# VH-VL binders against Protection of telomeres protein 1c (POT1C), part 9

Target 1, 144 residues: Protection of telomeres protein 1c (POT1C), of Arabidopsis thaliana (Mouse-ear cress) (a9jty4)
Amino acid sequence: MAKKRDSPKLIKIKDAIKLINQEVSLIGIVLEQREPKQCRNNDWICTLRIIDDTYPSPGLTVNVYSRTLEQLPQIKNHDDMILFTRIKMQTFDSGKRVNAACSRWVSSFALFEGEDLILHADEDTSAVFVWDGTDAPPASILAK
Key: E = the ipSAE of ESMFold2; O = the ipSAE of OpenDDE; V2 = 0.75 times the mean of E and O plus 0.25 times the DockQ between their complexes.

## First folded at step 5 (VH-VL)

Design A2 (from T07 with light chain S31Y; framework fv_teclistamab; at its last look DockQ between E and O 0.39; V2 from the best seeds 0.00; counts 0 for: pae E 7.8 > 2)
Fold by OpenDDE, look of step 6:
Structure A2 (fold): chain C 144 residues (1-144), chain A 129 residues (1-129), chain B 108 residues (1-108)
Amino acid sequence: as target 1 above (144 residues)
Amino acid sequence: QLQLQESGPGLVKPSETLSLTCTVSGGSISSSSYYWGWIRQPPGKGLEWIGSIYYSGSTYYNPSLKSRVTISVDTSKNQFSLKLSSVTAADTAVYYCAREGVTIEYDSSGYEVTYFDYWGQGTLVTVSS
Amino acid sequence: SYVLTQPPSVSVAPGQTARITCGGNNIGSKYVHWYQQPPGQAPVVVVYDDSDRPSGIPERFSGSNSGNTATLTISRVEAGDEAVYYCQVWDSSSDHYVFGGGTKLTVL
């Protein structure tokens, strides 16, 4: 169960990568989605590479964890945007690289489908948001 | 720089217990980011995972060897050890200790699939009467 | 038990591209790691998590994984690349690290 979302303060990716071991919220364009992988504990992981105007290359790698394949982000288009809430910035490759972890317990994500529309993908806390393209968090239109 | 070194007898008699120790230097074994594993390779053959241990003492073993394998850790010595009981000629191999990188899910007990990123040089153990 | 299948040997001339395959049922859903083992030496990771490369490993080494096949690609092969290469995965159904049989790369 994902924790209840507060209105997140979105930050840019260039700033997020400086906040190792901290929780951040951010939005990005999905450039790459790797095939889902099964973890040692039988959970699933989906690895996304996202960018914004502040960090167009190489992009931020975000690992999204879920119990089932169906709960992972379903990216449909190359230019889809994804909102992450309370993902943890971390390091890998012996501290040489930065990525982020989206936990099914603490974090949440929402996919942008259509103009200014972000759909929350969590079944328990699904909501529809309007995003005006600014650094302000998307506004909730419908929430369970 | 992290280094792993295997040590122990190179000759073991059949039915006895193979005992090896891996000494870790250049890093602490007491890290939440790693497991510590044993892999063996019979002469001219491929690699076989034996088992791994966490610094807390939690272990998991190759199912085919589980009944004969005991892995232990000594954090005070920065070492972990392998015991393989009831050995036969089939247990003749180069034995490697290795570090197993672990990624823990954020605020979860979940682990990503891991690989062995640092290896010892290996030690040959021959089972012979 | 889960099985990884590798060709026993691959031969390439210097400067050519070598491709070593690792077959496994739905291996695309698993992370595949590749190890290089020169004669008489310990294995060294050359590719991990399908396509990531450790620091110090040349860009000539790359990996891919989808469906039932993972592939290690070594471009511009050099004599020093001659070794046995192993693929490896974790099998969650049996809680078992599985290695392929290894592929001997010969540089002609």
Scores: ipSAE 0.637, ipTM 0.837, lowest interface PAE 0.6, mean pLDDT 90
Fold by ESMFold2, look of step 6:
Structure A2 (fold): chain C 144 residues (1-144), chain A 129 residues (1-129), chain B 108 residues (1-108)
Amino acid sequence: as target 1 above (144 residues)
Amino acid sequence: QLQLQESGPGLVKPSETLSLTCTVSGGSISSSSYYWGWIRQPPGKGLEWIGSIYYSGSTYYNPSLKSRVTISVDTSKNQFSLKLSSVTAADTAVYYCAREGVTIEYDSSGYEVTYFDYWGQGTLVTVSS
Amino acid sequence: SYVLTQPPSVSVAPGQTARITCGGNNIGSKYVHWYQQPPGQAPVVVVYDDSDRPSGIPERFSGSNSGNTATLTISRVEAGDEAVYYCQVWDSSSDHYVFGGGTKLTVL
């Protein structure tokens, strides 16, 4: 019964917005991406808005940080999917906004483009599988 | 309710030092989330940032004014101050103090606040005589 | 040093839409903030981070920022919107705040 490294459970956005100051894993459809900005410390940030079946409006804002512009998510289409792991839920604007931070220290993301990739998530086991539509078996990318 | 109030002489002679204090009330200047800034506006003209200070004493200044400006903080009085040396008529302006946010927070919260969300009422300083 | 360019004035009839531009090289890579300054008053932020509104600012104030141009849009303009509007960025290459020259909005 060996375990992978401890990771936050995969949850839906509706539940994540209640878990302030906690790290969560999420899957969502990228609804929009703001132009990348450079921070005072020369890190880069881009701001995404993502949705899922439990939170289709207004969406969750996720701030993604990296050392270089090239390391930011390269969103090609408005329906691309993104998996975040260990992102931190937080509040801003005197507690009136809930956003998430994808830190370059502990967080990660994976982009999935097009319909030739099929994403299956099992919330009970916190497992995520991807399938490229070929005869190859599904690959696990987040398992408990 | 956070409030900022500028104070100091409204008239300064040429070549002397302009000195202003901003008193913060309804909140603490000792906050890791904010910088404290000075902005000025000559009569009928636009806004010019002078400089900002973090409560620990770290400063950054407008390069065009850096040789003449000193900003300091006194956390025990909940105040920060501006000194601008060798003034001329070109330094006649309304001077505002303001609060600004942290561009990058230490704990990876990461939200950048690069605007001034609270402003004092402003005080006119005239360089004349 | 980094420069922001605004038109000196914009005139609009009540109930119509005003658009105030802020030009800068690659301004889309910067967060743009907008201040309203009525005569004799301190500035008040009306849009921050390109397109977000502070609490208490009506939804008819909106913003956008892409490429070399940021725009403040005021829908259903009211007489009380008459003011000078400033755009502002932080320029990380020179470590300072930059303001545009201001745009006087006149409500006819």
Scores: ipSAE 0.014, ipTM 0.607, lowest interface PAE 7.8, mean pLDDT 81
Fold by ESMFold2-Fast, scan of step 5:
Formats: sequence, C-alpha cells, structure tokens
Structure A2 (fold): chain C 144 residues (1-144), chain A 129 residues (1-129), chain B 108 residues (1-108)
Amino acid sequence: as target 1 above (144 residues)
Amino acid sequence: QLQLQESGPGLVKPSETLSLTCTVSGGSISSSSYYWGWIRQPPGKGLEWIGSIYYSGSTYYNPSLKSRVTISVDTSKNQFSLKLSSVTAADTAVYYCAREGVTIEYDSSGYEVTYFDYWGQGTLVTVSS
Amino acid sequence: SYVLTQPPSVSVAPGQTARITCGGNNIGSKYVHWYQQPPGQAPVVVVYDDSDRPSGIPERFSGSNSGNTATLTISRVEAGDEAVYYCQVWDSSSDHYVFGGGTKLTVL
C-alpha cells in the first residue's frame, strides 16, 4: 500500500547518535545555548545542547546554521522544547564524539515556548510545522 | 598515529626564498575534514599564523604576508609546502606545520570552524648573510 | 586588524586555580581556541571552540567566552602546567587566524 505522504519520523537521541552521516528528526529540551558565532565565511552558528529521556546532561550538541542572526533559534528559557527535522548527525575528535548540524536548506526547527506552546520555524525550509495546541509532545520527553 | 615533520634549509640568505616541506604520516592529506597550515614563532615572541591549504588547493594567507607566501599541496606524496619570498632578518623563526581539524561543517562552501589539532615539532630557520 | 590581548604572566601556587584571560572586541561572537606551549616544545591544543576539550586533556582545563573576554581556567594546577598559553580566533572579516600575545603561567 502506497502512502500519500510520510510525516517526519521522530527518534530518540540515544538512537540518533548511532546514525552517523544520516539525517534524523527529534525533539528535545534545550539545556543551554551558546552566544551566536561567525564561522569562516561570515555565516552564523548557534550552538545548543539538548536532552531527552534517553540522553541526559551534557546532552547532544546541535549547531544551527543561518546567514543572519534573526533566523537563529531565539531561546527564552533553557527548559524550552525544540523540534528538529532532518538534522545531520556527524562525528568529531577522530570519531570519538558526536554532534548534529541543522541547516536551513535541508533542516528545520520549531520552538515550544512556555504555556502557549507557540511554534517558530525557519522560513527557508519546506519542513515547517504549525502548532495548534492539540497535539501533545511525546510523553517520554516530559518524564522527570 | 599521525605525525607531521618539517624539513628544509635552516639558514636562508636575505632577499632569497625560504622553502619548507611538511611530510604527513599516519593520516591522509586528501580529506575534507582537514586543512593544513603553517605557523611561525620568532625567538622569544608569540605565534603568528602564515597560511593554510585545503587538499583541493584552496588557500588562505595572513594578509600581512600574502604578497610573499605560497602554500602548495602534493597529495601523491602526502606533503604540503611553504615558500616565503624576499626574506629579511624579521623572518627568523621556528616554523611549525600543523593540521587544522574541522569541528563544525555542513556545507563545503564555508560553514566551517577549525583549530590546530596536531603540530609538527618545528624547525628553526635563521635569515642571515 | 583584529587584536587579542592577554596578560603577559600569571602566577599561582600548586593546587590553586589559574585564570588566563583573552580580550577582544566582541570576542564572544568568535570561537576561541587555547594552546599550551611548554618551553622548547610545540604547542598543544587544550581547549577548542570556547569550551570543548580534546581527548587526553584533563577536565581541569576549561574555557568560557562571552562579550569581550574569553577565559581559560586551569583548576588544581600542577607543576607540569607551566607553559605559555595562547588564545586564538579566526577573524572572518579579514580571513585570518589571530593569536594573543601569550601568557606565561608560573607555578610557585
């Protein structure tokens, strides 16, 4: 049976770290955000560390790329949730450590902020989500 | 185990060209994960970056040295080289070759962050008549 | 051209914490790397990308970077930590690496 269209499949961070050089979609809690940085070509990078119920502190490092500061994630509280779609898993330190890349050309992100659960997404991506407040975040993410 | 070894004359006359080669062993120069660079240190002074090269031949040079510097790569010999023309006594220094590891990369067109993760032992070059 | 400013020297007793600063205009918008150079030896990276440590570098070495100052912190200092420490950034506006002037750490 052919499917009309697949929704992004969310996986846990413990599974994502095994999928090196592959694109994954996942949701996590923002543990920390570094100051935005310029890289070699003047483009901007925002670095976040995220956790979920399968991968605790220090968490997974995700680098979000943008040409401008305004299009980077605007994290208001360190406990905010973020959904990443099609981020690329990669290694560094001679394959000993793992991080992920979120590019606006292929990837997207959506922020869930406070009580309103308002969704903010990168406008340059085709994987944009609108949060209407009816779908609950995965229960495992909310576990203490 | 990665090793970088500088080689070349330890004495160069003023106005001549300083030429050094870095031989890489235990790792491949033909990798998108690395740039290869030259850094120098005059006696009793600090570190100064000279330039870097990617295995494709793309180069970055210190603006203050750019008119005198050429860095080249020979992937078949797993080597890269430095030429610094029109030398003076101010070019007397220990010259290091080093590998630049790419820590953050998504697009080969320029989304990169790099640092020098392995260094050669350095070679002293004295410019004197 | 972009300039990084380091104190020329810092002295600490064994077991204490050393803090080496690296000043630069909006340095918090740049990735800072730190290199340790023992006398007569080649430099070794001890912290990269502001706060990450290479494999083999003790957890006593840590870094931070915000605003106009980056800091290398060495806790529980040992005699073997004596070296000159250099901070480094890539200045994307001029396409070059800039090193600080170096800070000589003396233990005792």
Scores: ipSAE 0.369, ipTM 0.732, lowest interface PAE 2.1, mean pLDDT 84
ESMFold2 (binder alone), look of step 6: mean pLDDT 90; pTM 0.916

Design A4 (from T07 with heavy chain S52E, light chain S31Y; framework fv_teclistamab)
Fold by ESMFold2-Fast, scan of step 5:
Structure A4 (fold): chain C 144 residues (1-144), chain A 129 residues (1-129), chain B 108 residues (1-108)
Amino acid sequence: as target 1 above (144 residues)
Amino acid sequence: QLQLQESGPGLVKPSETLSLTCTVSGGSISSSSYYWGWIRQPPGKGLEWIGEIYYSGSTYYNPSLKSRVTISVDTSKNQFSLKLSSVTAADTAVYYCAREGVTIEYDSSGYEVTYFDYWGQGTLVTVSS
Amino acid sequence: SYVLTQPPSVSVAPGQTARITCGGNNIGSKYVHWYQQPPGQAPVVVVYDDSDRPSGIPERFSGSNSGNTATLTISRVEAGDEAVYYCQVWDSSSDHYVFGGGTKLTVL
């Protein structure tokens, strides 16, 4: 059951969409968040569209899974940043469409609060993030 | 080019078993990306979902029909079939087979959202003596 | 059993916007799919997962879903849009697909 521990490498969305059926880690800006939904097994899904400097609107669809509503990402502001680790790239519609799955077991997310975080190198910048996963957040986030 | 084709008797006597087969061509039934379902439509009425099957043999049935319905899959023939027992005049309908595309899936954990992305042309089954 | 409520009919003139509603308790927490059934033909999906369109469906078809009402919106309606439209959800409590009763769109 135990998986070998490795440090996630962040890649751009442009490169991630080519890695179908593989796990990737990436940072994006949240373009939209859809209302949480229940799927067939009564678990909850939160759907986000994310963009980065290599992949603009309409962005990459990421489905985040959780057993409860409160463990899903809570996006406070437009253009908040989110880090995904080990999300799985997948296709549907006979390979014509691409999305990614962020599961509770092998995937994780961290939500950056406040749009100023992108442009501020201020030492007083407080990064508040929500972590809902099995692995510890990357050291680069913990460094403040 | 995906095609779904219903086949089976168009006339069934009351109390007997209605049996239909859906033949899939231009695509594999053994794909993890799809479920396969049956929907019916009585003359002049709306759509009613009967049930569905995954290539593993896992099934879901409409609770109102569950005691009378069996759906099976034959991956070697690229077919799936419907049996509806103890039929009455109320079972007279156009029967459609359809493919369900998975839009949201995660691993083998069972997080799945599907919709009917391809439909057969439908076959009328009349229950009459 | 979970019930979806649609108006029996909606009439619009060519070029106008048609709105077809699908009512259900907390339907906003469910994914809604929409199917178009022209007279004498098999249904065709026009919107899935509330607001996504399959390849080949014109952009004038759109969907929304929030609270207790999902809506299919057809802008710049054409005569060829005349059909019965069905909404559909999966009811997790009973593990089955539920269809609405259908809305007949008449273009006059």
Scores: ipSAE 0.245, ipTM 0.733, lowest interface PAE 4.3, mean pLDDT 83

Design A5 (from T07 with heavy chain S52D; framework fv_teclistamab)
Fold by ESMFold2-Fast, scan of step 5:
Structure A5 (fold): chain C 144 residues (1-144), chain A 129 residues (1-129), chain B 108 residues (1-108)
Amino acid sequence: as target 1 above (144 residues)
Amino acid sequence: QLQLQESGPGLVKPSETLSLTCTVSGGSISSSSYYWGWIRQPPGKGLEWIGDIYYSGSTYYNPSLKSRVTISVDTSKNQFSLKLSSVTAADTAVYYCAREGVTIEYDSSGYEVTYFDYWGQGTLVTVSS
Amino acid sequence: SYVLTQPPSVSVAPGQTARITCGGNNIGSKSVHWYQQPPGQAPVVVVYDDSDRPSGIPERFSGSNSGNTATLTISRVEAGDEAVYYCQVWDSSSDHYVFGGGTKLTVL
């Protein structure tokens, strides 16, 4: 619903996987991206696996939802970094598996691409912020 | 723990309505995490999806069968049912009920990606006079 | 209507790798599920969402899906793997599940 403009409080993936049904913000390295898929409701989904220094391969599965292909993360290289803001931790397969949902309503992501940083707002505003890389990225994003 | 059991007549006359019930035990049908579906298989042939239902009563039907199919749910009895009208010999098949487990749950629209994670044993329905 | 194409049969020797294909227009944009049906039994899901395995399914079963072809791969094939294998997708444009015609795996 409401766009939150405060800097996200980042937690590690090992802590996030314990916060089932809660919203978390975290940064990870992209290990894998699946081809985008159409869902039962014609929306598109992109599935990523991410790691950090506390949670190695196979990593945490994050499902990113969008109305269009163009609004999904565009991962160009192995080891690209991605920041997720307010993604929801959830279980499936009778509580045996954990994943996270980057929803269209309250979640956002930011992708590090070479010297540029592209920040995506929630779907209602669908804002893309291009950062030229010459200023230091937010300190909370760089902390590993 | 979870079991699905089909029940209903094994013989139906041409032009009549085929009626089957699936009883769910060891789990609740009133869960937002599942759809409940029917699949059939004519002798010696492949699988054909008939339709599915959400506990709210929302249904999806195979376009090829849509004019003849009704699926309903009774959450108080933990059951869902299939009615297939105007049957012919081509409707002779093993009928399965199944649960559709969620791989990806979409926050605003319910289920996004589902697959059949638990199947009933199947029941043979023969259409013959 | 959307159509999935599978070869009717595949034969392999024990210990070899079997590959069962499922062809569909732009199937890489759909989530593919695979079911194993032994003779006279109900189907069992062996791979879902392209490449994930349910709890209890051996690591010998794996899947991939890209472009116009999805593939179920069974390594170190055993006699007990003999079954008909079906691929399945949800076609969001018509809101229905589509099954492939099935592939009978014979272990020689």
Scores: ipSAE 0.209, ipTM 0.699, lowest interface PAE 3.4, mean pLDDT 82

Design A9 (from A1 with heavy chain E105Y; framework fv_teclistamab)
Fold by ESMFold2-Fast, scan of step 5:
Structure A9 (fold): chain C 144 residues (1-144), chain A 129 residues (1-129), chain B 108 residues (1-108)
Amino acid sequence: as target 1 above (144 residues)
Amino acid sequence: QLQLQESGPGLVKPSETLSLTCTVSGGSISSSSYYWGWIRQPPGKGLEWIGEIYYSGSTYYNPSLKSRVTISVDTSKNQFSLKLSSVTAADTAVYYCAREGVTIYYDSSGYEVTYFDYWGQGTLVTVSS
Amino acid sequence: SYVLTQPPSVSVAPGQTARITCGGNNIGSKSVHWYQQPPGQAPVVVVYDDSDRPSGIPERFSGSNSGNTATLTISRVEAGDEAVYYCQVWDSSSDHYVFGGGTKLTVL
């Protein structure tokens, strides 16, 4: 029973870090990707640091969860752009630090520059967003 | 300020049950953000994880100790406790209680990475006749 | 059962860089935490989730984890860094925490 997800408004990282416990959508440049890890429940996690024009290095940490290694973001180049949809802002270290979770059940991602990607909403369902690189990226992404 | 304090008998006879309590102050044990664990260290040796508990009562135990270990939680007293049955001289150790903080998003599906962010001072338990 | 291997001791001169290794099969797929235990004291976390530092831990402590080896690096070593250092992972296949045997850091 798939639910239709409304198109989310993209916000800047500067604004996202204020929306603790809320779901946000945003685009950033990947500064760093850590090697994938297995979580306690045997799912895989990949950790990224991302920046935009409002939030510089060291950037926002985003943890991406998946059942398999192949469904995690596969960053081809340093400084690739990534769109995150419905990631959850959260605090850790007794509320002193902020990160975001990209969960396989409610969140998705898309990588830009050179290849089409399928956005995965959960294990058995995928939201399809394809950008073939021959057309300009969506205007909302290019609007800083 | 968060404090964890171990308490219980410092001497236990072989074949009896070792019983310790950890009292948590300056923070609530009824938090979804934390697990509460026990670690031990025999004199001059390394750290060995015993087990842990979530405030709901869900437990994980070291497989090598699982048949002898029970960890329980009393949220009304803000305490959690360890019972280790049928002790021998090999169970002589400093016993630590500790809080496990969640570094990564936790949800009902168990997506978590945890580490021990606060430790009690430890209490020496000697198993001797 | 999953096993973590650490050298029993490492010696460095003050101001130098100490590197403490933690070996484990495919440890790069696990999150590694590092604890410092000064003599007679309870352990303190110095690095968690491979490379993150808790609030209050100096920047000279850093971590890495790839393949079969995780490393705790302590730059500009000070006498106060003398302690036993333990690595730790959660082994999801058996649902338990595994500690390494500990490495005694001596500052000569």
Scores: ipSAE 0.198, ipTM 0.705, lowest interface PAE 4.2, mean pLDDT 82

Design B1 (framework fv_teclistamab)
Fold by ESMFold2-Fast, scan of step 5:
Structure B1 (fold): chain C 144 residues (1-144), chain A 127 residues (1-127), chain B 108 residues (1-108)
Amino acid sequence: as target 1 above (144 residues)
Amino acid sequence: QLQLQESGPGLVKPSETLSLTCTVSGGSISSSSYYWGWIRQPPGKGLEWIGSIYYSGSTYYNPSLKSRVTISVDTSKNQFSLKLSSVTAADTAVYYCAREGVTDFWSGYEVTYFDYWGQGTLVTVSS
Amino acid sequence: SYVLTQPPSVSVAPGQTARITCGGNNIGSKSVHWYQQPPGQAPVVVVYDDSDRPSGIPERFSGSNSGNTATLTISRVEAGDEAVYYCQVWDSSSDHYVFGGGTKLTVL
């Protein structure tokens, strides 16, 4: 059974990079996406770099993990916005670099077309793809 | 500062077992963030991965060498070792030990690459 | 068995851009790492996970990986870049690290 948790407060990337080993929620503009890869355990990983008004290029690296290729973010356009919920801030390269992990266990993401559409998030009409951290995204969003 | 140092005989007779040890200093081998590996290079040729070990004792071996290779770890000495049995002249090479860095290692997901290498030790197989 | 194909050599003039390719079936689905081996020395990682650089590696080194070809790009080449370069992947289907044959970069 999936447990319900209180939604974390949305914060800016500038503040998120200080919260190492903590879960954060944030919105960013997708600067680049790498081609999906398979990890040593055969899970798929997709790497994004995201920016916001507090954290410019090269941006924050977010690694999104999934059992299948189809459940990874499907970025279609330059400047698409993505909302991440409960991603974990981490360090690598002997503590010198910061990234974030979006895992299927506790994390989720939602894709939006164009930056202006985020202002209508409460109606859910701006969401293009929603993944709630389970093995399958909601059918209602995929059918739309 | 992390350092890896290979040690062991530089000359091994055909049919015998090649034994090498890698001593790790400036860092702990008992880290969940890293694998530890052996790579070799015959004179004038390219790199060939031999195998890797995790501090728990889990191993991965090159399929072409699997029947002859054993890698072990001794966390109390901060060392890991290679044994390659039934050697021939084709096993003459510079042998490197190396650390496999992990970009991300949460919930068992990882990307690994060799981020630190020893200086290498030449092992000649000759009568 | 998975195979990575590299050209045996690439020549470039100082200040120009060198491009070293690594061919493999669907290599774009794998993470590619690049190692520089100067004559008589141990290898050093210069690019990992397709396009990331370790601390201390100049920004002149960059990588890309898509489809069946990964590429290491070295801009503003210097004499000190002369080395053999190896690409490497982990093949999850065989639990095996695969190295390319190496490309000798000669700075003319």
Scores: ipSAE 0.134, ipTM 0.663, lowest interface PAE 4.2, mean pLDDT 83

